# Ledger of designs, part 183: VH-VL binders against NAD kinase (nadK)

Target 1, 268 residues: NAD kinase (nadK), of Syntrophomonas wolfei subsp. wolfei (q0aze0)
Amino acid sequence: MKIILVNNRFKENTEKKAQEIAGQLSALNVEVIIDNGLDEPYAGTVDFIMVLGGDGTMLRAARRYGQRAIPVLGVNMGTVGFLSNIEINELAEYLPLILREEYSLEARMMLEVAVFQQQSLLTRVFCLNELLLRSNSPRMLSFALEISGQKLEPYRGDGLIVSTTTGSTAYSLSAGGPIADPQLDAFIVTPVASHIINKRPLVVSPEREISLHLLEEREAIIGIDGQIKMDFGAENRVLIKRAPHPLLMVNLKAKPFFTSIDRSLQRQ

## First folded at step 13 (VH-VL)

Design BB25 (from Y14 with heavy chain G105A; framework fv_oberotatug)
Fold by ESMFold2-Fast, scan of step 13:
Structure BB25 (fold): chain C 268 residues (1-268), chain A 123 residues (1-123), chain B 107 residues (1-107)
Amino acid sequence: as target 1 above (268 residues)
Amino acid sequence: EVQLVESGGGLVKPGGSLRLSCAASGFTFSNAWMSWVRQAPGKGLEWVGRIKSKIDGGTTDYAAPVQGRFTISRDDSKNTLYLQMNSLKTEDTAVYYCTTHPRYAYFLAFDIWGQGTLVTVSS
Amino acid sequence: DVQMTQSPSSLSASVGDRVTITCRASQSISRYLSWYQQRPGKAPNLLIYKASNLESGVPSRFSGSGSGTDFTLTISTLQPEDFATYYCQQSYDRPWTFGQGTKVEIK
């Protein structure tokens, strides 16, 4: 069995714990690849991915490996989050189930994001939470939103979020978007500080194609999962689709979404 | 009401075949991992095999005595589990139970059981 | 395979008695152990999972303990409906295996 351990190299305790766990797995005749984010993603066949860290580390793992249909387990290292299933101090207890493949899987949709300059593809990325288009200056953006070929009235404001249902509790929530059951597949389109008072969040079929472009030259950026940032100008266009494969998340124990989100909202 | 109902048991000669069915109701069958467990007359319980939900890969696993002879399958549209038994032997004589695992966060316990169906293999 | 051995194979008891049944695994199974009750002519019922967790709807007089290789099921105050055969089951490694059973009979 071959397992990738994904960790955050900038957290000293996480790096040392990853090495400790790799040693334990190796002693059990498991081949371990450590991915600390520095190198290219491991390109070989892999049976399982274990993410050691918080939601940010899981988002990185999803972008690197989410399209390969490999089970991904989030192991929390102490920070509260939505994407981890077990705590690090529970790992030893659940390890036999992991090694015997005695776990359930939950499919989470992902976004495919393609950014163009004129007719040329600049980049193509996948993400678990959202794409954010936002102004990078005090000036409002004027931009066009097209959904499956249907052109909506122009948007004016600070930006727009196109989110998965998993991302409904991330940036989209902060911008006034709905909380969505992550078992559903849908795009959530949430305006950011719209100057047009009647622009509401939209919930649309995951089969839709969404495109965005600026109507005026402005200083703007595209953000992916809050971790990747790209400049975006009037010559650019972004196309957003449902990714070909969902992320397969591992459940070793119940983690009730609704009670978790309810507790988190009370602490705000 | 949560219920599992087995059917298809009966008398069969050695070398024969039999197909058991298990009708599920009152829970989300498509999410459940399902097993067959048997009990020979006057003896203890013996796990026969398991099928995972389709989202979890739909894989099957079997105990050594039945490997290659028995096949477990499921029809989620009909909420039904099946056990196809081929090349039956006298030692396969038992009450066959279908059973399920908890929704999730399980330690592979069998929480829901049917009433069982008797399979008798004799000449 | 992981072999499960129960002790005793049978015992006789009276209503109100405290009953203890033991189960031993041939190798360490951590806490991957469940207990079942089977009344004559009926299907088994889950009592305890993960060594010590009481299944919903099971009376609190039932309790489980242990880890590694040695496990116990305790019935604190035996009731008439508790005269049955009890089985332990390991879920540590496939094939999943049951103990041979302990029959609790009326004295």
Scores: ipSAE 0.538, ipTM 0.782, lowest interface PAE 2.3, mean pLDDT 89

Design BB26 (from Y14 with heavy chain G105Q; framework fv_oberotatug)
Fold by ESMFold2-Fast, scan of step 13:
Structure BB26 (fold): chain C 268 residues (1-268), chain A 123 residues (1-123), chain B 107 residues (1-107)
Amino acid sequence: as target 1 above (268 residues)
Amino acid sequence: EVQLVESGGGLVKPGGSLRLSCAASGFTFSNAWMSWVRQAPGKGLEWVGRIKSKIDGGTTDYAAPVQGRFTISRDDSKNTLYLQMNSLKTEDTAVYYCTTHPRYQYFLAFDIWGQGTLVTVSS
Amino acid sequence: DVQMTQSPSSLSASVGDRVTITCRASQSISRYLSWYQQRPGKAPNLLIYKASNLESGVPSRFSGSGSGTDFTLTISTLQPEDFATYYCQQSYDRPWTFGQGTKVEIK
């Protein structure tokens, strides 16, 4: 059995903990690959991915490995989040279940984001939470949104978020989007500080294609999961689709999403 | 009302075949991992095999005495679990229970049980 | 296979008694242990999971303890409906295995 341990070496104590866990797994005849984000993703056959850290580390793991249909377990190292299933101090108790494949899988949709210049593909990336189009200056953007060939009236504002249901509690929520059941497959399209007050968040079938481009030359960026930033100009177009494969998240215990998010929101 | 109802048991000769059914109601069958557990007359419980939910891979696992002879399958549209028993032996004589493992339970336990159906293998 | 051995195989008790049943695993199973009750002619029902967690709807007179290889089920004040056979079951490794059962009989 081969396991990738994904960690963020810049977080407190995570490198030491990753080495401890790798030692425990090696003693059980498990081959361990450590991914701290510095190298290219491991290209070989892998049976399981263990993410040591918070939601940010899970988002990175999802972008690197989410399309490979490999079970991914989030192990919380200290910062409370929505994408972890167990705490680090519970790991020893759950290891027998992990090694014997005694766990449930939860499919979480991902976005496929393709950025073009005219007809040329510049880049293709996957993400778990959202794509953000935003102004990179104090000036508002003017941009076009097209959903499965249907051209909406122009948008004017600071930007737009196209989110998965998993991402509904991330930046989309801050911009006024709905909280969505992560078991539902849907795009959530949330305007950011729209100048047109009646532009509402949209909940869109995951079978649809979403296209964005600027109507005026402006400084803008595309953000992916809050971790990748790319320049975006009037010559660019972005196409967003449901990714071919969902992220397969491991559940070793029940995670009551609705009560968890409700408590989080009421304590703000 | 949460309920599992087994059927299909009866008398069969050694070497024969039977198919057991387990009809589920009152819970989301498609999310449940399902097992068959048997109990020979006057004896203890013996796990026969398990099938995972389709979302968790739909894989099957069997106890050694039945491996290669028994097949577990499910029809989520009918909320029904099946046990196809081939090449039956006298030692397969038992009451057969279908039972659930709750999804997300990290120490797997059998939480819902049917009433059982008797399979007798004799001449 | 992980072998599960219960003791005693049977016991006689009166209503109001404290009953203790022990289960031993052939190897360490952490806390991957459940307890079941089977009344005569009925299907088993889950009492305890994860060695010490009481299943919803099960009376508080039932409790479980232990880890590793040695586990105990306790009925603090035996009631008439508790005369039954009790089984432990490990879920540490496949195949899942049960103890041979402990029959609690009326004295």
Scores: ipSAE 0.561, ipTM 0.785, lowest interface PAE 2.1, mean pLDDT 89

Design BB27 (from Y14 with heavy chain G105D; framework fv_oberotatug)
Fold by ESMFold2-Fast, scan of step 13:
Structure BB27 (fold): chain C 268 residues (1-268), chain A 123 residues (1-123), chain B 107 residues (1-107)
Amino acid sequence: as target 1 above (268 residues)
Amino acid sequence: EVQLVESGGGLVKPGGSLRLSCAASGFTFSNAWMSWVRQAPGKGLEWVGRIKSKIDGGTTDYAAPVQGRFTISRDDSKNTLYLQMNSLKTEDTAVYYCTTHPRYDYFLAFDIWGQGTLVTVSS
Amino acid sequence: DVQMTQSPSSLSASVGDRVTITCRASQSISRYLSWYQQRPGKAPNLLIYKASNLESGVPSRFSGSGSGTDFTLTISTLQPEDFATYYCQQSYDRPWTFGQGTKVEIK
């Protein structure tokens, strides 16, 4: 069995723990590939991906490997999050289930984001939570939103979020978007501080294509999962659609979504 | 009420075939991992095989004594589990139970059991 | 295969007694152990999962303990309905295997 072990190299404790776990897995005749984010994603065939860290590390793993239809397990290293399933101190006890493929899978839709400059493709990336278009200055954006070729009335405000249902509890929530069952497949389109009072979040079919471009020259950026940032100007267009494959998340423990989010929202 | 009801048992000669059914009600069958467990008269329990839910891959696994002879399948539209038994041997004589594994937190324990159906393989 | 051995194979007890049944695995199975009760002519019923977790609806007089190779099922105050055969089962490795059973009979 071959496992990719994803960790965050900028945390020394995490790097040492990754090496420790890699040694334990190797002793069990498991081949381990360590991905600390420095190099390109591992190109070979693997059976399983274990993510050591918080939600941020899981988002990076999803972008790098989520389109390969490989089971991905989030292992929490101390800070509770929505994308991890077990704690690091539980790993040894659950390892037999992992090695014998005795686990359930949960498919989570992903976004495919293509950024163009005029007619030229600049970048294609995948993400689990959302794409954020936002102003990079105090000035409001004026921008066009098209959904499956339907041109909406212009938007005027600080930006827009196009989110998966998994991302409904991330930036979209902060901007006033709905909380969505992550088992549903849908795009959530949430305006950021719109000056048009009737602009509401939209929930649309995941089969639709969403296109964004600026109507006025402004300093703007495109953000992907809060981790990748790209400059975005009037000569740019972004196209968003459902990614070809969902992320396959491993569940070893029940993690009740609705009571978890309800508890989180009651924090003072 | 959560129930599993087995049917299809009976008397069959060695080398014969038999198909068992297990009708599920009161829970979301399509999410359940299902096993067959048998018990020879006056003896202990023996696991026969397992099928995962389709959302978890729908894979099957079998105990060595039945591998290649028995096939487990499911019809989620009918909430029914099946065991196709071929090339039956006298050693296959047993009460056959269908049972569920919870997907989480139970370390693969069998939590719900049917009442069983008797299969007798004899001349 | 992981072999499961129960002791004793049978015991006689009176209502009100404390009953202890032991299960030993041929190799370490962590906490991948369940206990079942089977009354004559009935299907098995889950009592304990993950070595020590009591199944919902099961009376608190039942408890489980152990990890690795040695496991124990305890009935603190035997009731008339507890005269049955008890089985341990490992789920650490396929095939899942059961102990031979322990029959608890009336004295």
Scores: ipSAE 0.707, ipTM 0.868, lowest interface PAE 1.4, mean pLDDT 91

Design BB28 (from Y14 with heavy chain Y106S; framework fv_oberotatug)
Fold by ESMFold2-Fast, scan of step 13:
Structure BB28 (fold): chain C 268 residues (1-268), chain A 123 residues (1-123), chain B 107 residues (1-107)
Amino acid sequence: as target 1 above (268 residues)
Amino acid sequence: EVQLVESGGGLVKPGGSLRLSCAASGFTFSNAWMSWVRQAPGKGLEWVGRIKSKIDGGTTDYAAPVQGRFTISRDDSKNTLYLQMNSLKTEDTAVYYCTTHPRYGSFLAFDIWGQGTLVTVSS
Amino acid sequence: DVQMTQSPSSLSASVGDRVTITCRASQSISRYLSWYQQRPGKAPNLLIYKASNLESGVPSRFSGSGSGTDFTLTISTLQPEDFATYYCQQSYDRPWTFGQGTKVEIK
């Protein structure tokens, strides 16, 4: 069995813990590849991905490996997050279940984001939470939103979020979007500080294609999962669609989504 | 209420076949991992095999004594688990229970049990 | 296969007694052990999972302990409904295997 351990090199205890766990797994005749974010994603075949850290580390793992249909387990190193299933101090007791494939899988849709300049593809990325189009200056954006060839009236504001249902509790929530059951497949389209009072969040079929482009020269960026930034100008167009494969998340114990989000909202 | 009800047991000759059914109610059957466990008269419990939910791959696993002779299947639209028993032997005589594993979280404990159906293999 | 051996095979006890049943695995199974109760003519009921976790709805007089190869089920204050056969079961490795059972009989 071959396992990728994904960690965050900028957390001191996480790097040391990854090395410790790799040693334990090697003693059990498991081949381990450590991904601390410095190198290109591992290109070989693997059986399982273990993510050591919080939601940010899981989002990175999903972008790097989510399209390979490999089980991904989130192991929490702290107290905050929706994407981890077990705590680090529980890992030893659950390890036999991992090695014998005695776990359940939960499919989470992902976005495929393609950025074009004129007709040329500049980049293609995948993400688990959302794409954010936002102004990179004090000036609001004027931009066009098209859903499966249907052109909506122009948007004016700070930007727009196109989110998965998993991402409904991330930036989309802060911008006034709905909380969505992550078991559903849908795009959530949430305006950011729209000047137009009747612009509402939209919930649309995951079979839709969403495109965005600027109507005026502005400094703007595309943000992916709050971690990747790309410049976006008037000659750019972004196309968003459902990624070919969902992220396969591992459940070793119950993770009650609705009670977790309810508690989180009451603390805000 | 949560319930499992087995049926299809009876008397059969060695070399014969039987199909057992287990009707589930009161929980989301399509999410459950299901097992068959048997108990010979006056003896202890013996795991026969299991089937995972379709979302978890729908795979089956069997104990060595029944491998190749027994087949576990499920019909989620009918909330029913099946055990097809072929080439029956006298040693297969037992009460057959269907039982659930929680989808996660219980270290594969059998949490819900049916009342059992008796299979007697004799001439 | 992982062999499970229970001790004793039977015991006699009175209401109010503390009863201890042991289960030994032929190899280390960590905490992958469950305990079941089977009353005469009835299906088994889950009491304890993961060596020491009490199943919902099970009276607190039942407790489990142990790790590795040696496990114990304790009934702190035996009640009339507790006269039954008790089974341990390992879920560490397939095939999952049960102990031979311990019958708790009225003294």
Scores: ipSAE 0.618, ipTM 0.821, lowest interface PAE 1.6, mean pLDDT 90

Design BB3 (from Y15 with heavy chain S105T; framework fv_oberotatug)
Fold by ESMFold2-Fast, scan of step 13:
Structure BB3 (fold): chain C 268 residues (1-268), chain A 123 residues (1-123), chain B 107 residues (1-107)
Amino acid sequence: as target 1 above (268 residues)
Amino acid sequence: EVQLVESGGGLVKPGGSLRLSCAASGFTFSNAWMSWVRQAPGKGLEWVGRIKSKIDGGTTDYAAPVQGRFTISRDDSKNTLYLQMNSLKTEDTAVYYCTTHPRYTGFLAFDIWGQGTLVTVSS
Amino acid sequence: DVQMTQSPSSLSASVGDRVTITCRASQSISRYLSWYQQRPGKAPNLLIYKASNLESGVPSRFSGSGSGTDFTLTISTLQPEDFATYYCQQSYDRPWTFGQGTKVEIK
């Protein structure tokens, strides 16, 4: 059995813990590849991915490995979040289930984001939560949104979020989007500080293709899962589709989504 | 409401074959992991094998005494679990129970049980 | 295979008694242990999972404890419907294995 162990090198406590866990797994005849975020993603075949950290580390793992149809387990390292299934102090107890493949899988949709300059593809990335288009200056954006070839009336404001259902509780929620059941497949399209009063969040079929481009030259960026930033100008276009494969999340115990989000919102 | 009903048991000769069925109702069968557990007359419980839900890979696992002779399958459209038993031995004589275990417990307890069906292997 | 041994194999008790049944695993199984009750001629019923968690609908007089190799099932005040055979079961490693059973009989 071969496991990728994903952690954050920039947190010394998590690096030390990752080394300890890698030693424990090696003693059980498991081959361990450590991904601390600095190197290219591991290119070989693996059986399981274990993510040590908070939601941010899980988002990075999902972008790097989510399209490979490999089970991914989130192990919380003390950061509050929604994407982990067990706590680090529970890992030793659940390890036998992991090694014997005694767990359930939950499919979570992902976005495929393709950014073009004129007709040329600049980059293609995958993400679990959302794509954000936003102004990078005090000036508002004017931009066009197309949904499956249907051109909407122009948007004017600070930006737009295109989110998965998993991302409904992330930046989309802060911008006024709905809370969605992560087991549903849908895009949530949420305006950011729109100056047009009738622009509402949209919930659209995951079979739709979404296109964005600027109508006026402005300083703007594209953000991916709050972690990747790219400059975006009037010569650029972005296409958003449902990714070919969902992220396969490991469930070793029940984590009820609705009571968890309700509790979080009442405290915040 | 939640129910498992086994059928197909009976008397069969050594070397013969028999197919057991387990009809499920009152829960989402397609999400459930299903097992067969048997109990020889006057003896304790013995796990026979398990089939996972299709979303979790649909794989099967068997206890050593039945490996290669028994096959577990499921038909989610009919909410039915099957146990195909081949090359039956007198040692296979038992009441056969179908059982579920919940996907999210992590400790694989058998929470729903059928009433059992008796298989007698005798010449 | 992980072997499960129960003690005692049978016991006699009266209504109102405190009954304790033990289960020992041949190797450490953490808390991967469940307890079942089987009344004569009936299917087993789950009582306790993950060593100490009471299944929904099971009376509070039943409790479980233990970890590693040694586990106990306790019935604090035995009722007439509790005369049955009790089984422990490990889910640590396949094949899942059961103890031989403990028969609780009326005195």
Scores: ipSAE 0.530, ipTM 0.776, lowest interface PAE 2.1, mean pLDDT 90

Design BB30 (from Y14 with heavy chain Y106N; framework fv_oberotatug)
Fold by ESMFold2-Fast, scan of step 13:
Structure BB30 (fold): chain C 268 residues (1-268), chain A 123 residues (1-123), chain B 107 residues (1-107)
Amino acid sequence: as target 1 above (268 residues)
Amino acid sequence: EVQLVESGGGLVKPGGSLRLSCAASGFTFSNAWMSWVRQAPGKGLEWVGRIKSKIDGGTTDYAAPVQGRFTISRDDSKNTLYLQMNSLKTEDTAVYYCTTHPRYGNFLAFDIWGQGTLVTVSS
Amino acid sequence: DVQMTQSPSSLSASVGDRVTITCRASQSISRYLSWYQQRPGKAPNLLIYKASNLESGVPSRFSGSGSGTDFTLTISTLQPEDFATYYCQQSYDRPWTFGQGTKVEIK
């Protein structure tokens, strides 16, 4: 059996913890690959991915490995979040279940994001939460949104978020989007500080294709899961689709989504 | 109302076959892992086998005494679990219960049980 | 296979008594142990999961404790409906195995 351990590249104690866990797994004849976020995802076959850290580390793991149909477990290192299932101090208790495949899987949709410059594909990335289009200056953007070839009236404002249901509690929530059951597959399209008062969040079938482009020359950025940033200009276009494979998240214990989000909203 | 109802039990000769059914209602059957547990008259409980939900791979696992003779399957469109029993032995005489594992939290326990169906293997 | 041994095999008790049943695993099973109650002629019902967690709807007089190899089910104040056979079950490793049962009888 081969397991990837994904850790937070910027937290020094997570490297030490990853080495300790790798030693424990090696003693059980499990081959371990440590991924600390350097430029190269591991290309070989693996049976399981264990993510050590908070939601940010899980988002990175999902972008690197989420399309491979490999079970991914989030192990929280003491930061409150929505994407982990167990705490680090529970890992020893659950490790035998992991090795015996005594767990359930939850499929979470992902976005496929393709950015073009005219006819040329510049990049293709996958993400778990959202794509954010935003102004990179004090000036508002003017941009076009198409949904499956249907051209909406132009948008004016600071930007737009195209989110998965998993991402409904991330940037989309902060911009006024709805809280969505992560068991549903849907795009949530949430305007950011729209100048047009009647621009509402949209809930869109995951089978639809979404495209965005600027109508005026502006300094703009595309952000992916709050971690990847790309310049976006009037000659660029982005296409957003449901990714070919969902992220397969491991559940070893109940994580009640609605009561958790309700508590979070009341306490912050 | 959450309910499991077993059927298909009866008297069969050694070497014979029976198919048991378990009809589920009142919960999302397609998300549940399902097991068969049997109890010989006046004896204790014995796990027979399990089938995972299709989302979790739909795999089956069996206790050694029934491996190769019994097959567990499910029809999520009918909310029904099946146990195909072949090459029956006198030792297979028991009340057969279908039971659920919750998808989250206590999925390692058997939380919902049917009332059982009696299988008697006798010459 | 993990073998589960219960003690005692039977006991007699009166309403209001404190009843303790023990369960021993042949190897460490962490806390992967459940307790079931089976009344005469009825299907089993889940009382306790993961060694000490009370199943929803089960009276608070039932409690579980233990880890590793030794586990205990306690009924603090026995009621008439508690005269039944009790089973422990390990879910640490397949095949999942039950103890032989403990019959709680009227004294």
Scores: ipSAE 0.528, ipTM 0.764, lowest interface PAE 2.0, mean pLDDT 89

Design BB31 (from Y14 with heavy chain Y106T; framework fv_oberotatug)
Fold by ESMFold2-Fast, scan of step 13:
Structure BB31 (fold): chain C 268 residues (1-268), chain A 123 residues (1-123), chain B 107 residues (1-107)
Amino acid sequence: as target 1 above (268 residues)
Amino acid sequence: EVQLVESGGGLVKPGGSLRLSCAASGFTFSNAWMSWVRQAPGKGLEWVGRIKSKIDGGTTDYAAPVQGRFTISRDDSKNTLYLQMNSLKTEDTAVYYCTTHPRYGTFLAFDIWGQGTLVTVSS
Amino acid sequence: DVQMTQSPSSLSASVGDRVTITCRASQSISRYLSWYQQRPGKAPNLLIYKASNLESGVPSRFSGSGSGTDFTLTISTLQPEDFATYYCQQSYDRPWTFGQGTKVEIK
């Protein structure tokens, strides 16, 4: 069996913990690849991915490996978040279930984001939470939104979020978007500080294609999962659709989504 | 009112075949991992095999004595589990129980059991 | 395969007695151990899972303990309905295996 351990290269103790876990797994005749983010994603065949860290580390793992249909387990290292299933101090107890494939899988939709310069593809990325289009200056953006070829009235405001249901509790929530069951496949389209008072969040079929482009030359940025940032101008367009494969998340414990989010909102 | 009801047991000659059924009610059968466990007259419990839910891959696993002779299947539309038993031996004589194990929380304990159906393999 | 051995194979007890049954695994199984009760002519029912967790609806007189290779089921004050056969079961590795059973009989 071959397992990738994904850790956060910027945290001192996570490297030591990853090495410790790798040693334990090797003693059980498991081949271990450590991905601390410094190198290209491992290209070989892999049976399982353990993510050691918080939600940010899971988002990185999803972008790197999410399209390969490999089971991914989030192991919490002390960071508050929604994407881990077990705590690090529980790992030893659950390891036999991992090694024997005695676990449940939950499919989480991902976005495929393609950014064009005119007709030329500049980049293609996948993400678990969202695409954010935002202004990079004090000026509001004026931009066009198309949903499956249907052109909506122009948007004016600070930006727009196109989110998965998993991403509904991330930036989309802060911008006034709805909380969505992560088991549901849908796009959530949430305006950011829209000048037009009647522009509301939209929940649309994951079979639809969403495109965005600027109607005026402005300084704007596209953000992916809050981790990738790229400049976006009037000659650019972005196409968003459902990724070919969902992320396969491992559940070793029941994690009741609705009670967890309810507690989070109660603290407001 | 969670229930498992086995049926299809009876007398069969060595080398014969039988198909057992287990009708489930009172829970979401399509999410459940299901096993067959047997008990020879006056003896202890022996795990026969398991089938996972289709969402978790629908894979099957069998104990060595029945591997290649028994097949476990499920029909989620009918909330029914099956055990197809071929090339039966006198050693297969037992009460056959269907049972569930939850996907989480119990570390694969068998939490719900049917009442069993008797299979007798003799001339 | 992981072999499960129970001790004793049978015991005689009176109502009100404290009864202990032990189960030994041929290799370490962490806490992947369940206990079942089977009354005469009935299907087994789950008493304890994950070595020490009491199943819902099971009386508090039942308790489990242990980890690794050695496990114990305790009945603190035996009741008339507790005369039955008890089985331990490991779920650490397939095939899942049961102990041979311990029959608790009236003295």
Scores: ipSAE 0.672, ipTM 0.853, lowest interface PAE 1.5, mean pLDDT 90

